# Designs tried in a protein design chat: VH-VL binders against q9umr5. Part 241

Target 1, 268 residues: q9umr5
Amino acid sequence: SYKPVIVVHGLFDSSYSFRHLLEYINETHPGTVVTVLDLFDGRESLRPLWEQVQGFREAVVPIMAKAPQGVHLICYSQGGLVCRALLSVMDDHNVDSFISLSSPQMGQYGDTDYLKWLFPTSMRSNLYRICYSPWGQEFSICNYWHDPHHDDLYLNASSFLALINGERDHPNATVWRKNFLRVGHLVLIGGPDDGVITPWQSSFFGFYDANETVLEMEEQLVYLRDSFGLKTLLARGAIVRCPMAGISHTAWHSNRTLYETCIEPWLS

## First folded at step 8 (VH-VL)

Design qg49 (framework fv_nofazinlimab)
Fold by ESMFold2-Fast, scan of step 8:
Structure qg49 (fold): chain C 268 residues (1-268), chain A 123 residues (1-123), chain B 112 residues (1-112)
Amino acid sequence: as target 1 above (268 residues)
Amino acid sequence: QVQLVQSGAEVKKPGSSVKVSCKASGGTFSNYYISWVRQAPGQGLEYLGYIIPTYGTANYNEKFKGRVTITADKSTSTAYMELSSLRSEDTAVYYCARGSKWFDSTPYYMDVWGQGTMVTVSS
Amino acid sequence: DVVMTQSPLSLPVTLGQPASISCRSSQSLVRSDGNTYLYWFQQRPGQSPRRLIYKVSNRDSGVPDRFSGSGSGTDFTLKISRVEAEDVGVYYCMQGTYWPPTFGQGTKLEIK
């Protein structure tokens, strides 16, 4: 009688990455129906995030409709941004726990192997030239690229992150905020040994200022303005922070200690 | 400035468990990493694990998983390290050390150290 | 685990002379944020370790300027420009870039 769990994967990922997570859930909550969404796998994870949101939305509607008691979302890395948008665009979601596994909620600004693979000659300092072009915004990784030294370009060119964070105006902002606020719990998971998500504090809505000093969620304009409901959720006691050092980026979904500490308590 | 004060020396038999305390005074405790490091006589340093008291989150060096448990009591600003199934090779000085604030760039700064607790495992 | 190798393990030095300790890591210690999380600790006889250097080259408050750290990637050095009697002890490098943090085997600095 446990609520169903929907899993959304990350960049260059697929359902195969979650076999250990499914084993853990089966051990602690036997009988839980877990659906790992098999969409936008591998290279298709580079498709624009709004396209991914549309596809995942179509997949989750029938699952949510069959679970009047509610569902839980477990969303890994880039998948956490997909889930952020799902909660905002769906007028009728019934998500209880949204569990965000090391997702760059305020964006990404770091040198990673994925970045070097796609753009071998780029550095984090010059990627803004590619990502903030119309061509660059056709790639998911550029949809959440957030260069703290070119904030004007980020605000003007970001077709996804700046909009869902309420950093730039959108006609649907009020509805998106209302929809997001229906979530039961926002469980934020991340840590300093991730090695990919930069700054790692982005998983907790922290981010760099212009001097690359990381400011926490409560110092962000999006929180202070309550642009999509973070301040309201925190006041309601609905935001859970679960930081854990010692977990690398590809291990969040396969570490038993992390599961037992940060995920298991939220799978009613 | 924060000081860390540890409990006194322990002599334990093989197969038993030991619980060492680390009390913080003179500053903020709950928002920092509290790490545990051991040193066998005449040997180097070995990391056991940590806790972030505010969140109750802890993680352990794989070598000690299943035998070590680190806990904290925020009301008394005290962290505890419990090591079970003791063996003679567990004879060491056990240190607690404060890392950075949980939100800062690394947990492993370890700028403030307790005085150490000698744990001797012998028959 | 990342292996940290120190050289020399025993370092006899004449008072007032310079001393140098090498530390090598089995992997590059540069993190995705561009920082290198390499630390140096001093342990005087019968005392707890004391952090001297963080992020390769930054001295901790109260650490004399005769101590300096340098290096990049996998090769790091701790230098003492003029050794004093109070410097006797064991020096450890530590990496904090990868879990679990690991220490070098230690370098015992002695006055000859």
Scores: ipSAE 0.795, ipTM 0.900, lowest interface PAE 1.0, mean pLDDT 92

Design qg5 (framework fv_nofazinlimab)
Fold by ESMFold2-Fast, scan of step 8:
Structure qg5 (fold): chain C 268 residues (1-268), chain A 123 residues (1-123), chain B 112 residues (1-112)
Amino acid sequence: as target 1 above (268 residues)
Amino acid sequence: QVQLVQSGAEVKKPGSSVKVSCKASGGTFSNYYISWVRQAPGQGLEYLGYIFPEYGTANYNEKFKGRVTITADKSTSTAYMELSSLRSEDTAVYYCARGSKWFDSTPYYMDVWGQGTMVTVSS
Amino acid sequence: DVVMTQSPLSLPVTLGQPASISCRSSQSLVHSDGNTYLYWFQQRPGQSPRRLIYKVSNRDSGVPDRFSGSGSGTDFTLKISRVEAEDVGVYYCMQGTYWPPTFGQGTKLEIK
C-alpha cells in the first residue's frame, strides 16, 4: 500500500485544477488515497496565510492520524508556503515527502497579471508601499512579497514569510525548526518558464540581492544560519532539486513529463 | 572554453530510429543545459528539447513528444538525442547547443553549438 | 506557439553600406523577471549557427561592434553599420521567453 497524498492548491485555485495529477498518481501508484483539500478556493486564497495555515492544519490532522506509516504533501505555488508553515507549527506531523510545486519559498518580486488585477496602477517597484502596511498584510500575496530594494521594510512588516524563514526572530523559532526537520524529503520543483513566480529561483530558496542578481540557497543567510533547518536537511541528503524548463505556472500539476521526472519517484 | 562534438552522418530507412551523440570537451558539462535543434535542407531552425545532466531533467517540444528522447551520460560528458519512427520529413541537420547553467538563466541561451549531424531518411 | 516574423527575407547589400533586419513577435517577449529573451543568430554557408546578440542588445564575445541589436516588446532590429564580405549568410531571430523557443524564417544577406 502507498502512503496517502495530501494536495494543497495555490492562489486563485481550487481542487478541480488537479484532475490530471490524480490520474497520473492512479496510473503509477494504484490504490493511493489522494485528498485534495478544498479550502480557501478562488478569492478565499487571498486571506492571510496564517488564517489559511490554521484551516489546513485542522483538515490534515485527521488524515495524518489515520496514516501512522506517514503521508506525502504536494503543495502548489502559494500552497507550498502554507505547507512550510504546517510542517513548522505541527508538533506531530508525519510527512515523508514534501513536494513543493513552483512555490515562492524566498518570496515574490515581479510584475504579474495577478498583481495588476488586484492593484491595477501598481508596479513591482511601488508595491512595497501597499504590501508592507497593516492593510496589505491582510492579503496572502503581500505575506510573501519580498522587495529586494526594501529588505528592511520586508523584515519589519512581513507577518508570515520573514517569520517562517527565520529572517526575523520569533519565540517559537526553535520548536518550528525541530518540527520542520522531521520531514523525510524536501522536493523542490520550479523553472524559468513559469512566468508568474519571480524570480523563479525562489522555488529553490534562491533570491535577488539589491542589484537583482539571483543568489542561490547556499548564499542566503537563512541557510548559513540554518534558521529552520535547510543546511541540516541538505547535509542529510534530504533536499531534492528538480528544475524543469518548458512548464508554465498553471501546468505544474498537469504535465506528464514533470510528474514522471520530479513527483513520481517520491511517492512511496 | 567548451566545444561540442557530434557523431557522424546517418542514413536511415523510414520507421527506424536514430541516436545522435554530442560530446562536450573543455569545462563543466553537468551544470549546463544541452538543447537540440534541427534544420531541414533549405529551411529554418526548429527546437526539439533539452536535457540538464546534473538533475536528469528533460523536456520536449510537443510536436516531437513520444518520438524524441534526450539523455546524458555525465561520466563521458555526452548528451544523446534519439528520434524514433523516422519519416522522410525528419531529414535534417541536427544540432546540439549549450544553454545556461540551470540557476542563471533560460536553457535557450545557446551560445555554443556543435557542428551538426546530417540525418537522411530514405529507402 | 509564439510566431516570429522576419523582414526582409532576402537582403542584397553593397559592401560598406548599412543593413537592417526586422523581427516581430506575435506577443510581447518581456519575461516576468523584466528581461526580454530575444536573440540573433548568424549562419554562414555550410556552418552551424553562431549567436551574435542575446537579450535584445548584448553583443557576444568576438562579435564585431558593427553589429547591434535594439527593440522592445514585439518589434526588434538587427543592424550592421558597415557590411563586410564575411557577413554573407542567413540571420535568424529567436525568442526564448515562452516555451517552446521559436525562430524567425531567416533573412539571407547577399553582396550586390
Scores: ipSAE 0.697, ipTM 0.863, lowest interface PAE 1.6, mean pLDDT 91

Design qg50 (framework fv_nofazinlimab)
Fold by ESMFold2-Fast, scan of step 8:
Structure qg50 (fold): chain C 268 residues (1-268), chain A 123 residues (1-123), chain B 112 residues (1-112)
Amino acid sequence: as target 1 above (268 residues)
Amino acid sequence: QVQLVQSGAEVKKPGSSVKVSCKASGGTFSNYYISWVRQAPGQGLEYLGYIIPEYGTVNYNEKFKGRVTITADKSTSTAYMELSSLRSEDTAVYYCARGSKWFDSTPYYMDVWGQGTMVTVSS
Amino acid sequence: DVVMTQSPLSLPVTLGQPASISCRSSQSLVRSDGNTYLYWFQQRPGQSPRRLIYKVSNRDSGVPDRFSGSGSGTDFTLKISRVEAEDVGVYYCMQGTYWPPTFGQGTKLEIK
């Protein structure tokens, strides 16, 4: 039989967004138990990411306990960052495939309609004034705001991403790395036509340097220092890259070609 | 300097399929978008789809989805475009073109083009 | 799909005179990264398209400096400062900001 699948949604999202994904899984892997977690839906997705990690952790523990052969995670957008933290803080997770659907793994730095809805007068160049304040860090979006022109502020003020990426010291870093390395496969999915995740290469652990040139994962200090295990996973053959152009941000979980190419092969 | 060389002209009957090849030489192949574009006689250019050979990832213009299949053989640095259920309106010159490297921000940056393959569909 | 509209469709010019081609998109071509992915291609009779301009105004290597691109948002222009005989052909604009990439109808440049 197939391993259970746990789905974690993104910003301003809910379980309803995954109805097509569930249909695809049922067609190709009939009998798979798929649980789409209905936590931090809609506006509640703005709550601090560490709060969301705690809530999702409580929800996934019984599911993992009932599946001794392991589980798969499919984590969309912001949800991919929640799953990154879950894999690090859980001493006993049994995740085989962690499938990251267009998640800003190295952070976000871009002008999008979603950000304009929350901060109408802001531009990507000045959002650091809000996000790197104590008040700003109470919002999930600011927890992964990564301004390449204010790296000192990002390193000091980021309460989530800088810590989980090992860019700032944390007493639990060694344990988090050990836990993360238990994952069977890290499947990274994203593409240039996403329109929300900026730079889109953040979904593949690429990111802007100070001149806004996007550098690949292998050129990041996080990778070079092996801060949470990316270099080790790549050497093990555990990182899968599946880039696809022509997919908008809200379509990653409802495109059949994407599912067949990038997701289906990793559901055992 | 990279060069793309396509297979020769084809004449097909309605309802059949055609498979056009595009062989790359003199440069890297696997990590680039390899796109397919067509041009009907006296008409403009129309995008069909692409492949990234290294990852096997493809996507197709919705207009052709279900009829077009793009594949690649990394060992021979050759991409293929197969179009099925041919109609007379599929008569066109079919081009392959190299886009950017997959990681770059401009996947449709078509800098090198094949010479084109004329496909004629008539009964 | 994004609609790209070129004008004029036919452009007869005298050798040595300037030529200008307009391209309009149905929506803004500025991506979330702040860049505008607008391209210009030249197709000489019997030949494959050749890229001239990328990201609105950047000239490709080997393209003569008499060619220039400009514009922003939805309105773009390709200019040839002094037309030469080898410039005869069809010119296409293309947007790469949105999937699928789409082309203008083409402008046929002819010598009078």
Scores: ipSAE 0.770, ipTM 0.894, lowest interface PAE 1.1, mean pLDDT 92

Design qg51 (framework fv_nofazinlimab)
Fold by ESMFold2-Fast, scan of step 8:
Structure qg51 (fold): chain C 268 residues (1-268), chain A 123 residues (1-123), chain B 112 residues (1-112)
Amino acid sequence: as target 1 above (268 residues)
Amino acid sequence: QVQLVQSGAEVKKPGSSVKVSCKASGGTFSNYYISWVRQAPGQGLEYLGYIIPEYGTANYNEKFQGRVTITADKSTSTAYMELSSLRSEDTAVYYCARGSKWFDSTPYYMDVWGQGTMVTVSS
Amino acid sequence: DVVMTQSPLSLPVTLGQPASISCRSSQSLVRSDGNTYLYWFQQRPGQSPRRLIYKVSNRDSGVPDRFSGSGSGTDFTLKISRVEAEDVGVYYCMQGTYWPPTFGQGTKLEIK
């Protein structure tokens, strides 16, 4: 039989967005137990990411315990960051494939409709004033806001992303790295037509330098220092890159070509 | 430095399929988008789709989805475009073109083009 | 799909004179990263298209400086300061901001 699949949604999202994904999985891997976690839906997705991590952790523990052969995670958008933290804080996870669907793994720096809705007068150039305050860090989107022009503020103020990426020291860093390294496969999916994740290469651990030139994962300090295990995973052959152009942000979980190419091969 | 060389002209009957090749030489192949664009006689350009050979990832203009398949063989630095269920309106010159490296830019950055392959569908 | 509209469709020009081609998009071509993915291509008789301009105003390597691109948002222009005999052909604008990429109808540049 196939390993169970756990799905974690994104910002302003809920479990019903994954109907097509569930249909695809049922067609190609009939009998797979798929659990779409219905936590932090809609406005609740704005809660601090560490709070979301705790809630999702409580939900996944019994699922993992019932599946001694392992489980797969499919984590969409912001949900990919929740899953990153889950793999680090859980000293007993049994995740085989961690499938990251267009998640801003190195952070977000872009003008999007979601930001205009939350902060109508904001531009990406001035959002650092809000996000890197204690108040701003109470919102999930600010937890992964990564302004390449204010690195010192990002490193000092980010309560989530800078810590989980090992960009700022944390007492638990060594244990988080050991836990994360237990993952079987890290499957990274994303593309240039997403329209929300900026830079889109953040989904592949690429990101802007101070001149807004995008540098790939292998050029990042977090990779070079092996802060949470990316270099080790790449050396094992455990990192899979699956870039696809022509997919908009809300279509990653409902495109058959994307599913067959990037997701299906990793659902043993 | 990079050159794209396509297979020769073909004449096909309606309902058949055609497979056009595009061989890259003089430079890197695997990490670039290889796009396919067609041009009907006396008409403009129409985008079909692309492939990134390194990852085997391909996507298609919705207009052609289900009829077009783009593949690549990294060992021979060759991309292929197969169009099935041919109709008279598929008569066109089919071009392959190299885009940017997959990481650097959009696949639509077509800087190097093949010489084109004339496909004639006669009925 | 984004519609790209070129004007004029036929452009007869005297050798040595300037030429100008307009391109309009049905929606803004500015991407979330702040870039505008508007391209200009030249297709000489019997040849494959050749890219002249990328991201509105940047000339490709080997493209003569008599070619220049400009514009923003939805309105773009390709200018040739002094038309030479080898400039005869069809010119296409293309947007790469939205999937799928789309082309204008083409402008046929002819010598009078």
Scores: ipSAE 0.799, ipTM 0.899, lowest interface PAE 0.9, mean pLDDT 92

Design qg52 (framework fv_nofazinlimab)
Fold by ESMFold2-Fast, scan of step 8:
Structure qg52 (fold): chain C 268 residues (1-268), chain A 123 residues (1-123), chain B 112 residues (1-112)
Amino acid sequence: as target 1 above (268 residues)
Amino acid sequence: QVQLVQSGAEVKKPGSSVKVSCKASGGTFSNYYISWVRQAPGQGLEYLGYIIPEYGTANYNQKFQGRVTITADKSTSTAYMELSSLRSEDTAVYYCARGSKWFDSTPYYMDVWGQGTMVTVSS
Amino acid sequence: DVVMTQSPLSLPVTLGQPASISCRSSQSLVRSDGNTYLYWFQQRPGQSPRRLIYKVSNRDSGVPDRFSGSGSGTDFTLKISRVEAEDVGVYYCMQGTYWPPTFGQGTKLEIK
């Protein structure tokens, strides 16, 4: 039999978005128990990420307990950051494959329609004034806003991303790293035609430097310092990169070619 | 200098398949997009798809989905484009072209082109 | 698919005179990263396409400064300040902002 699959959705999303993904899994791995978590749906996806982590943690505990052979996580967009934190805060998770579908793992810095809808007068250059305030940190999107021109503010004000990435010290950092390292495989999926995640290389732990040149994971301080285990996982052969051009942000969970290439191999 | 060298001309009958090769020399192969573009006689350019050899990831223009398959062999620095269920309107020069490195932002950059392979489909 | 429309399709020009080719896209080519992925290619008779311009206005290495690209949003132009004999060929614009990448119909530049 196949290990159970837990799916965590993204910003302004719900379980309905994954109907095609469930169809693909049923075709290739019939009998797989797939649970798409219906928590923090739609507008509730704007709640602080630590609040979402708490709620999703409570939902995944009984699923993991019933699957001693392990589970797989498929985490889409913002949901990939929730799953990052889950793997760190859970002392006894049994996750085999953590499949990250176009998630801003190093943060977001880009003008998108989603940003303009939420903050119509804001530009990416000015959003730091809102996001790096205590009020701003009550919104999920600000929890992973990473302005490369105000890195000092990001490091001091980020209540979520800077902490889970080990970019700012935290009392629990050593335990979080130990917990995260228990994952079997970290499968990173993303691509240049996403259109929302900016830079798209954030899905592969790449990010802008102060000149907006994108540097790859191996050049990031969080990797070089092995802050939460990326260097250890890569050395272990546990990081899988699966880039694909031609996939828009809302299509990662509904493209058969992507599923067969990037997801299917990691569900067995 | 990087160059792409393609296999020779092919004459095929309708309903058959053709497989064109594209060998890279003088530079790095595996971390780049290798794209395939065709041009019917006297007509414009049409994009078929690409592969990133390092990861084996490929995607296709929906118009050709199900008929085109792009593969790569990293050990020989060679990419292949196979087109099945050939029709007379598939008669064209098929080009391979190198895009950017996969991590860079411009997959459709196409700065280095092969010499082209004429595929003629006739009864 | 994004439609790319070129004009004129046939461009007879006298040696030493300027030439201009227009390219219009069915939607804005600005990507979420703020860049516009519009390219210009030259194809001389019997040869593979050669890229001249990338990201609207950036000239490739080895391309003469007689060639210049401009434009924004949906309207783009390729200009040749003084046409030379070796400029004969077909010129294509291409968008790379949206999947799949698409080309204009081509403009055939001929010497009068």
Scores: ipSAE 0.804, ipTM 0.900, lowest interface PAE 0.9, mean pLDDT 92

